# Miniprotein binders against a7ua95r516to809: the designs that were tried, part 166

Target 1, 294 residues: a7ua95r516to809
Amino acid sequence: ASLSLLSISDLVPDLQFIFFWMSNAIEILYFIQQKSPAYMQTIELMDDKAGSKESLLSATISANEEAMTILEEVIMYTFQQCVYYITKTLYVVLPGLLDCNPFGTEPSSEQCRRAAGVCVCAVCVMPEAVRRVVSVFQTTSDLLQQYQVHSEIQSQMFAYLFFFTNVSLFNQLIDKGPARGWFQRSRVLQIQASVKILLDWAKGAGHNHLAQKFFAKFCSTVTILASPPQQLSQMSWKALCAEHPSLKPVQLHRILTQYQLMAELGPLPIWQPSSEDEAYIYRTVDLLESFENH
Below, E stands for the ipSAE of ESMFold2; O stands for the ipSAE of OpenDDE; V2 stands for 0.75 times the mean of E and O plus 0.25 times the DockQ between their complexes.

## First folded at step 12 (miniprotein)

Design dj15 (at its last look DockQ between E and O 0.87; V2 from the best seeds 0.64)
Fold by OpenDDE base, look of step 12:
Structure dj15 (fold): chain B 294 residues (1-294), chain A 95 residues (1-95)
Amino acid sequence: as target 1 above (294 residues)
Amino acid sequence: SLRKRAEELERKAEELKEKVEELRREAEEEGAPEEVEALLEYAEEMAQAAKALARLAEVALERGDPRLARYLLRAAKILLDLAEFLIREAERLLE
């Protein structure tokens, strides 16, 4: 199936197996980790009949360490597979978020229409593009819970997915935004509203801290672009850097330059980068975020 | 084949569990020290974990992931070897 037609629902059967393996591997690893010290202590307290105690202890330690190492590899492998499939789905649906008009009368999802009446649940009132993104995260959450995956692994999963989402949205906005009109204030406000819905979902799902952390760059970009010209034109480069520490100098400079063009503002001396940042604003290699830096 | 190896490991795990039960009965009859029971319990748990891993490997094979299956089978084998070692020590303590 073409990537364009791939939905998270289509991946659920495969993801279920991966989560099954991951969960079971974690459980067994945890079991070994919890039991090994007690067993080693038991062996240590045994009478040393014929010098077998040392060999038994050594064998036990070695076996446990090796088994744990392999299980960690299984967990890592299955984790990576989950991320791979989920991010492929995100890759397909995320562009729609930037084009979404959350203020438009988009018809409620067909699924909620079949129930007697207009479902006014938070998900049903979401714009379709936002709902698709949320559906990926919700499905992931549901699967993690269904298979009782360890909380730390769940947190790592969402951290990566939010990271991926932020990088994807940020890069698209910076690269394609000017050409697509996403830097227009009206469009930015739509994007801001859409992201707010996603962040509200994350908060409701218990991932507020992770969402705030990993979406910081995209949110900062949107916040700057959503700012009225009268307000933003009074902010110095230094003030903007301080308020938006997640943005690199080159990124902030690009955003402000495009904002200036969009708002038809003349040159603003107060937006001039500091002497310290002047060398960095030309580092175009740092303009887009890398998916590898996680 | 990996499948055959998985089946063999499952069988071996079950054999070791049966051996543990046999030795428990012997230990009870002889009034063996608590150390024997501890070893047998540990062996049983390792055998059970190995069996679970072998089953997971079979599922991985069915899903066309021999890489995952190989990892799982390696872990299973390690745990079974440990179980066997523990059983041998328990047997030695019963002699």
Scores: ipSAE 0.398, ipTM 0.776, lowest interface PAE 1.1, mean pLDDT 89
Fold by ESMFold2, look of step 12:
Structure dj15 (fold): chain B 294 residues (1-294), chain A 95 residues (1-95)
Amino acid sequence: as target 1 above (294 residues)
Amino acid sequence: SLRKRAEELERKAEELKEKVEELRREAEEEGAPEEVEALLEYAEEMAQAAKALARLAEVALERGDPRLARYLLRAAKILLDLAEFLIREAERLLE
C-alpha cells in the first residue's frame, strides 16, 4: 500500500495548455468588450432610411452578450482546472510544513540560535518541506507570467491557493496535532518559523495583502500557541476573540485547551467563554473548515 | 465530428476575412460612406476572433477535452454569424 506522490513539475505540461486556453479566452473577451461600444455607437448613428438599424443593433447586442457569456464560462472552467491540478500537488506537500524544523533537525549554531525568530538567519536553510510548498507557488507564478494572464485573474488564483493552504494546514493541525505532538511549545516555534518563510515568499512575490488575509486562521492559531504562558494567561476570552476574529468559538476553545495541557497550567479552565459563545464551543461540526467556504 | 466542425469554422473565418478585404477595396474605389468601412472592420475583427476560438478548440480536442471545444466552437459560430450579418449589411449599403 503506497500513496502516489505528485509534484508540480509533473503537471506543468497539462497546466501550460490550460493557461494557454485561459489567457487566450481572456484576451478575446476583453477584445470584444473594448471594441463593441465604439461599433455600436457607429451603428446607432447610421441613417435608418438605408437599412433596418434596430435589427442590426439587436443582432449585434445579442451576439456580443452570448459570446461574452460563453467566454466567461470558458475562463471559469479553465481557472477551476488550474486550481484543481495545483491544489492536488499542494495537498500532498503541505503536511510536511507541520513536521519540519527550519532550524535544522535541532538548533545547531549560535548564529541560528540567536536569530531563531528572524527570517534572515544567515546559517538557516529553507527546509525541504517549505521549499516544496514554495515551489508550487513559484511555478504557478511563473506560468501565470509566461502566459501573461490578466493580473486580476492572477490575484484570484493566489487568493484561492492561500485559502486552500490555510484550510489544509489548520485542519491538519487541529485534527492530527494531539497525536503528532504539534502543540508542544518547541514544535509550535518551528512551525511558526516555517510559516514565516512562506509569508516572506508571498511578500516578495507581491501577494502580501492576499497572504495576510487568507492565512489569518492558521497564523492566529500558531500565534496563540507560541505565546508565553504568562502573557496568554493574562488575556481574557473576549480579548482573544477580538485579537483573533478568524477563529470560531469551537476552534479557539480547542486551541486554548491544547495550550493549557501542553503548558501544564492545571486542569481548571483558565479562559471563560462569553455567554454568547458558550453555546458554540462544543459544536464539533464547526471545528474543521470547508474548502468551499471562500 | 467536432474536429471537422472546428476545421470548417476556421476555414469559414478565413473566407469571411478575404470577403471583407475584397469589399474594403470596392468601398475605397467607390468612395463608400464611413459606416461601410466601420461595418467591414467590425466583421473582420469578429472573424479573426472566431478563427482564434476555432484554433483553441482544435487544441482542446487534441488534448481530449471535447466539452471545452464545444464551448469554444459555439462562441466561434456566434461571432462568425455576426461577421456574416455585418458583411451583408455592408454589401447592401454599397449597392
Scores: ipSAE 0.736, ipTM 0.926, lowest interface PAE 0.7, mean pLDDT 85
ESMFold2 (binder alone), look of step 12: mean pLDDT 89; pTM 0.888

Design dj2 (at its last look DockQ between E and O 0.78; V2 from the best seeds 0.00; counts 0 for: SAP 72.126 > 70)
Fold by OpenDDE base, look of step 12:
Structure dj2 (fold): chain B 294 residues (1-294), chain A 95 residues (1-95)
Amino acid sequence: as target 1 above (294 residues)
Amino acid sequence: SLRKRAEELERKAEELKEKVEELRREAEEEGAPEGVEALLAYAEAMAQAAKSLARLAEIALERGDPRLARYLLRAAKILLDLAELLIKWAERLKE
């Protein structure tokens, strides 16, 4: 019950502190990493008049290594906390993306309504369900920038968030899609349009490569489902595997089977799995994606 | 308590920074062997970093994350110990 009401805006105060800790820890870590060699070189050049220079150097190295190790743990800890809170919010809003009709006249966001002018910005024209998802990513981006988090950490954050999003959407589509009618062509086209908006945002935010990489499985699924029967029925199993390498044989088989049922197509020999893949199409454990593989 | 420890580390960091400034002033007045300034600069940097970590730990405690605070305080302590060692070495070189 409490999770359903959780918005990203509600988490911002807590997230700000986490990003603050993370950013400062990164800064101190890099400072040590960058400055320690120069200081150690200075120690190496000193006279042994004050005692064993070697002992001082050893102590310095040990202290730096230990401090850096702890700081790395702090960074990892804070990173995990960020991911935990952000993914909780995503978990709540992502199902709405699959049910969204981006072609419908859904009323503009309340924020755009209050602005006396028709804002035609990309965010204002987004369906509410898409906007909610984008808002999570945008808020994350804004916080990362606000606290000047290192670019590598930013990339890792978005990689994980896109991974999470892909797994969540894919699993929901595969598991609930037939029952929810998401495999119907009209609904698939809506989903495709919604995902395109998200991908366009990611592109605009500078995360195009990551988005393309981590959304590949979901996008492949949607692409297959969006294909006209006349076109898809001409594609062999081998051709589909080659075109959609992100899909496991069991996943592709499931998608095609459900597509066949939805489109009321008879058995299509051309979609018959190869002898090599035949054993794999029965691995139902591999049907849904795992969140643990990242 | 973790809070008391954080405050102590912050105080110690400031004390070490003051000691660095004192030794720097003495070095300017009396002259100093080569390397003294580098040691002092390094000590100052470590003390400052430790102070920052101690402050971060205090914030973590205020936000109810003692685990994070413990990590930060541990790192701060290591850096302060290093700073103190560097200062002691600088003092020995001036002798």
Scores: ipSAE 0.747, ipTM 0.916, lowest interface PAE 0.6, mean pLDDT 91
Fold by ESMFold2, look of step 12:
Structure dj2 (fold): chain B 294 residues (1-294), chain A 95 residues (1-95)
Amino acid sequence: as target 1 above (294 residues)
Amino acid sequence: SLRKRAEELERKAEELKEKVEELRREAEEEGAPEGVEALLAYAEAMAQAAKSLARLAEIALERGDPRLARYLLRAAKILLDLAELLIKWAERLKE
């Protein structure tokens, strides 16, 4: 792999080897964890000299523990390599989600609107920007299943990919949104529809819980921005914090500030931060999210 | 050096696996205690796992990842040494 890898398809051969190593290491680790105790129990029941059998059991336990530790390191190493390659491609395709129009207002969409007298265009049409992101997730899922990677590891991988996606989209929206017009209500509704397609993919792939957890910050942001002014202006700071616990005070304050600018609203007393939060709304170091989880 | 080591560990794992198969056939014919069979079954599993790890290490070296190969060979060595110990115990119990 190189820094020039920009498509998930281009890195599939490298990922296949990494998943192969990972899957085999996992299987051997689980054999030691789950099946070796039965063998050791049989050894414990053998008739033998005192101390000699206990020496065998001690050596067996020590060898199993040491091998498991090394295999866990192999699994973590290969996991990190997969994440590196996959997030590199994901980073390239994610920005397009913020500019695309999932509603399909092209003249060629007329054929979709007329098909069978139903709204098949809204169901069948996927913008290329959304398709590129879904392709990364789907290819990853296909590889994990092809190599029979344990379901817990698959969940951990998608937890990180969804976390990465959320951080990337949130940071770009906050950082570039004013200049790109992304806080306009029509644009927010387009963004919301595009994210809905990603959430639907995650649900169909069996990762709904992870998506709900890790997309919460970006989805909360979009939900607030999509709210009509008449409805949002009736919600206090405390109510907004309770409704959107994933947002830090500085983040919520910035979102409301951008909303006020776009809706041409003056400061609203109901949006004043609580006494507890007031010290935190100007902590700009907390505004953007970090890609590091520790 | 690592390539030679990986090939040596894979060959030793194959040799131990064949040795265990022979000993299991002998134990079944002679009616050895169930404990002997358990030791040999465990040894066979460990030798097979070590063989797999050594093979994975060879592939890692061909792909230019000696760090991964070293970890795989360390695990292979540990399991192979355990298999050898289990075999020695099984032989002793057969007298």
Scores: ipSAE 0.627, ipTM 0.891, lowest interface PAE 1.2, mean pLDDT 84
ESMFold2 (binder alone), look of step 12: mean pLDDT 87; pTM 0.864

Design dj3 (at its last look DockQ between E and O 0.85; V2 from the best seeds 0.77)
Fold by OpenDDE base, look of step 12:
Structure dj3 (fold): chain B 294 residues (1-294), chain A 95 residues (1-95)
Amino acid sequence: as target 1 above (294 residues)
Amino acid sequence: SLRKRAEELERKAEELKEKVEELRREAEEEGAPEEVEALLKYAEEMAQAAKSLARLAEVALERGDPRLARYLLRAAKILLDLAELLIKWAERLKE
């Protein structure tokens, strides 16, 4: 199937099995971790009537360690598979978020399955592009809950998904934004509103801290671009760096340069990078975020 | 085949659970030390975990993931071997 037609709903059947394996592997791992110490203590306290208890203890330790190691590998493998499928879906739907006009009357094409009639729930009132993104996260959340996946794994899943989303949106905005007019204040305000809806969802879903952390770079970019020229032109390079620590100097410089062009501002000495940052603003390799090293 | 191996491990797990029940009954009748019951319980739990892993492996095979199945079967085998060892020790302690 072409990536363009891939929806999260299409992946649910496959994802269910992955979550099933992952959840069960976690449960068994946890069981071993919790039970092994008590049994080892029992063995340690045994009389040597039937032979060397040390040999039994050693074998028990070795078996448990090896089994736990394999189970950890299973968990990691299944985790990676989940991420792979979910991020593919995100890759398809995320560009729509940048083009979305949340202030427009876009007819919600999808009937809320939760209510008879016109549902006015927070999800149903979302612009279609935002709803598609939220649907990916919601489906993921629902599956994690359905299979009672350990909370730590859930947190790691959402951390990665938010990371991926941030990188994707940031890179698209920086790379394609000028050409697509996304740096225009009116468009930026649309993007800001769309992202706010997503962040509000994340907050409601209990992932507020993760969302704030992992969306910081994209949010900072949008915040700068959404700022009125009168306000932004009064902020020094150092002040902007301090206010937006998630942005690398090269990134901030690019954003400000494009902002200047868009707003038809002359050269602003106040935005001149510090001597310390001057070398870094030319590191174009650091301009776009990497999907690696998360 | 991986499928055959999964079935064998599942069968072995059930056999070990049955053996545990047998030995538990004998231990109770003979007034065996409390340590025997502890080992038997541990063996039973390991056998059950192994059985679960074998079932998961079967599902993985059905879904076309032999890699996952191999991991699961390997873990199952380790746990079954441990269960068997525990049973042997329990038998020795009972006598």
Scores: ipSAE 0.780, ipTM 0.931, lowest interface PAE 0.5, mean pLDDT 91
Fold by ESMFold2, look of step 12:
Structure dj3 (fold): chain B 294 residues (1-294), chain A 95 residues (1-95)
Amino acid sequence: as target 1 above (294 residues)
Amino acid sequence: SLRKRAEELERKAEELKEKVEELRREAEEEGAPEEVEALLKYAEEMAQAAKSLARLAEVALERGDPRLARYLLRAAKILLDLAELLIKWAERLKE
């Protein structure tokens, strides 16, 4: 498929084949793993007809080990290909979350009145930017189910997609936030609402624990930025570190600096890093996150 | 060349499955030891896995992924060779 594809729907035909290969390789790998011990035990208990039993045992062990190693490589290769295509699409659509307004619908509309009384929230239609991201996650989930991919592999895939989403959004916010006005409190509240929609999707899809774990850095950032000034100003550096362990000292310091500027709390630093952290708040090499896991 | 190899491995896998099916019938009729049945069952399962891998490789070649196909065919060959060895041992043990 073409790397210029920006829509997940354009990638589905290629993804279907990759999931097909991956799921079948997984099933064959587990089949060999499940069967091998019993059969090797049977061979070990056989009468040695011509003194060649050790040759059969050796050949069987070698064949199983080599075949399983190759299948593990196939699974990793196909997993990496799925992730590559999906994250390529995701990288293009994620920045829009930082600019969209999930509160844009008029509350007095008939649809909003129904949502307030009985149905889901007052905003019944997702912003297009949020819909594009949810579509990537939903399409991925549908394909994994369609091809009956083992649940542990499904979890690994969403763990990586949530990790990727977290890194992409965090890096964009930190790097471009000042110029784009993303640290303004009204904008942060909009971002928080958009992320809530993603977290709700993850909960409904059975991935709540993974999303909570892997969105932690971005969610902590947004939580800090959304805090009322009097509440945040009363928290010590130590308390903020304890509340937000996913944030490195340089990251927390940058977020608090931007918060103080946007909340117009004066130029004098409010939050004093601990003596242990003082050396680390200026390590700009640690400011942005890497997309690599290994 | 890879396509020819994939087709050869799939044909061989099917041939071994048919041979195992025949040998299992003969072993049952002759009252062969349970060890013979276990080896033949193992060989059948390995031949079936190899057939599946060869078919996956054919699809990968049609989709232009010879790297994936090469991995799949290497695994298929290993399992076929094991199946053939298990069959030879089952035949020897039956005697």
Scores: ipSAE 0.707, ipTM 0.917, lowest interface PAE 0.7, mean pLDDT 85
ESMFold2 (binder alone), look of step 12: mean pLDDT 87; pTM 0.858

Design dj4 (at its last read DockQ between E and O 0.85; V2 from the best seeds 0.80)
Fold by ESMFold2, last read:
Structure dj4 (fold): chain B 294 residues (1-294), chain A 95 residues (1-95)
Amino acid sequence: as target 1 above (294 residues)
Amino acid sequence: SLRKRAEELERKAEELKEKVEELRREAEEEGAPEEVEALLEYAEEMAQAAKSLARLAETALERGDPRLARYLLRAAKILLDLAELLIKWAERLKE
């Protein structure tokens, strides 16, 4: 029950402290890595009477290395805490993407509401379920900018959030799709439209490359399911594997099986797995993705 | 315990930072060697970093994260000890 009440806005006060700790640790680590060597070079050039400066230099190197090790642990710890809190809220809102109808939802902004009557921007329609997910990503982006977190850390955080989103959506679709009717072609087209809105947000936020990389499995799944039967039935197993390298053989097999049921197609010889893949299409341990594979 | 240690490290860091600032002024007035100025500048940066880490540890304790506070105070202590060593060397070289 407490999970259904969690929103990203409820967690902002905690996240602000964690980002504060992380960003300050990064700045101190940067100083030690980038600025201390210049000071040490100056110390090395000092006039050395009886070799006593070597003990200063040795102590300085040791202190810097110990401090850097500890600061790296601090950064990793605070990063993991951020990810933990953010993904808890994300986990609550993601399933709604699979149930929403972006074509039947009121526009999410006043400008888009006005433009919808003129047919100016079909992609700017944002249903409530998509808006909730975007709100998590946008709040995260705003906090990272507010605390001036290093761009490499920002990229790593969004890489994980997109990875988590992909795994969550894919696993939900595979697990609950048959019972929820999510493999129906009309529903897949709705899901495809919702994902397009998320990808547009990621592109506008400067994360297009990460989204393309980490959403590949779910996007491939939806692309296959949205394909017209006349086109998909002409694509061989080998061609589908080549077009969708992010899908494991067991995953592709399951997706094609659900497609056959939806389209009322019998088994197709062209979808027979290659001899190399045939041993793997029933490995159910590989069907669902792990959140620990990042 | 951790609270008391955090307060003490922050106080010591501030005291050392003020000492370094005074020593830097004296070194400039005396025309001290370049190496004295370099040691004092480095010591100032290390004392400032140690102070920042001690203050972060205090906020971590206020938020109920003593594990994070321990990491921060350990790093603060290391950098503060380094600052103190650099100051002692700078004082010796001034003489």
Scores: ipSAE 0.782, ipTM 0.942, lowest interface PAE 0.5, mean pLDDT 86
Fold by OpenDDE base, look of step 12:
Structure dj4 (fold): chain B 294 residues (1-294), chain A 95 residues (1-95)
Amino acid sequence: as target 1 above (294 residues)
Amino acid sequence: SLRKRAEELERKAEELKEKVEELRREAEEEGAPEEVEALLEYAEEMAQAAKSLARLAETALERGDPRLARYLLRAAKILLDLAELLIKWAERLKE
């Protein structure tokens, strides 16, 4: 199937099995981790009537360690599979978020399955593009809950998904934004509103801290771009760096340069990078975020 | 085949659980040390975990993931071997 037609709903059957395997592997791992010490203590306290208890203990330790190692690999493998499928879906729907006009009367095409009639729930009133993104996260959340996946794994899942989303949106905005007019204040305000809806969802879902952490770069970019020229032109390079520590110097410089062009501002000495940052603003390799090393 | 291996491990797990129940009954009748029961309980739990892993492996095979199935079966085998060892020790302690 072409990536363009891939929806999270289409992946649910496959994802269910992966989550099932992952959850069960975690449960068994946890069981071994919790029970093994007590049994080892029992063996240690045994009389040597039936032979060397040391041999039994050694074999028990080895077996448990090996089994736990394999189970950890299973968990990691299944985790990666989940991320792989979910991020593919995100890749398809995320561009729509940048083009979304949340202030427009877009008819909500999808009836809320939870209510008879016109549902006015927070999800149903979302713009379609935002709702599609939220649907991916919500489906993920629902599956994690359905299979009672350990909370730590849930947190790691959302951390990665938010990371991925931030990188994707940031890179698209920086790379394509000028050409697509996303740096225009009116468009930026639309983007800001759309992202706010997503962040509000994350907050409601209990992932506020993770969302704030991992969306910081994209949010900072949008905040700068949404700032009125009168306000932003009064902020020094150092002040902007301090206010937006998630942005690398090269990134901030690019944003400000594009902002200047968009707003038809002359050269602003106040935005001149510090001598310390001057070398870094030319590191174009650091301009876009990497999906690696998370 | 991986499927055959999964079925064999599941069968073996059930056999070991039955053996545990047999030995538990005998241990109670003979007044065996408390250590025997502890080993048997541990063996039963390991056998059950192995059985679960074998079942998971079967579903992985059905879904076309032999890699996952191999990991699960390997873990299951380790736990079954441990269960068998524990049972043997329990038998020795009972005598």
Scores: ipSAE 0.817, ipTM 0.943, lowest interface PAE 0.5, mean pLDDT 91
ESMFold2, look of step 12: ipSAE 0.772; ipTM 0.941
ESMFold2 (binder alone), look of step 12: mean pLDDT 88; pTM 0.866
ESMFold2, fold request of step 13: ipSAE 0.780, 0.782, 0.768; ipTM 0.943, 0.942, 0.938
ESMFold2 (binder alone), fold request of step 13: mean pLDDT 88, 88, 88; pTM 0.865, 0.866, 0.865
OpenDDE base, fold request of step 13: ipSAE 0.770, 0.785, 0.785; ipTM 0.928, 0.933, 0.933
ESMFold2, last read: ipSAE 0.780, 0.778; ipTM 0.941, 0.941
ESMFold2 (binder alone), last read: mean pLDDT 88, 88, 88; pTM 0.862, 0.865, 0.865
OpenDDE base, last read: ipSAE 0.786, 0.791, 0.788; ipTM 0.934, 0.935, 0.934

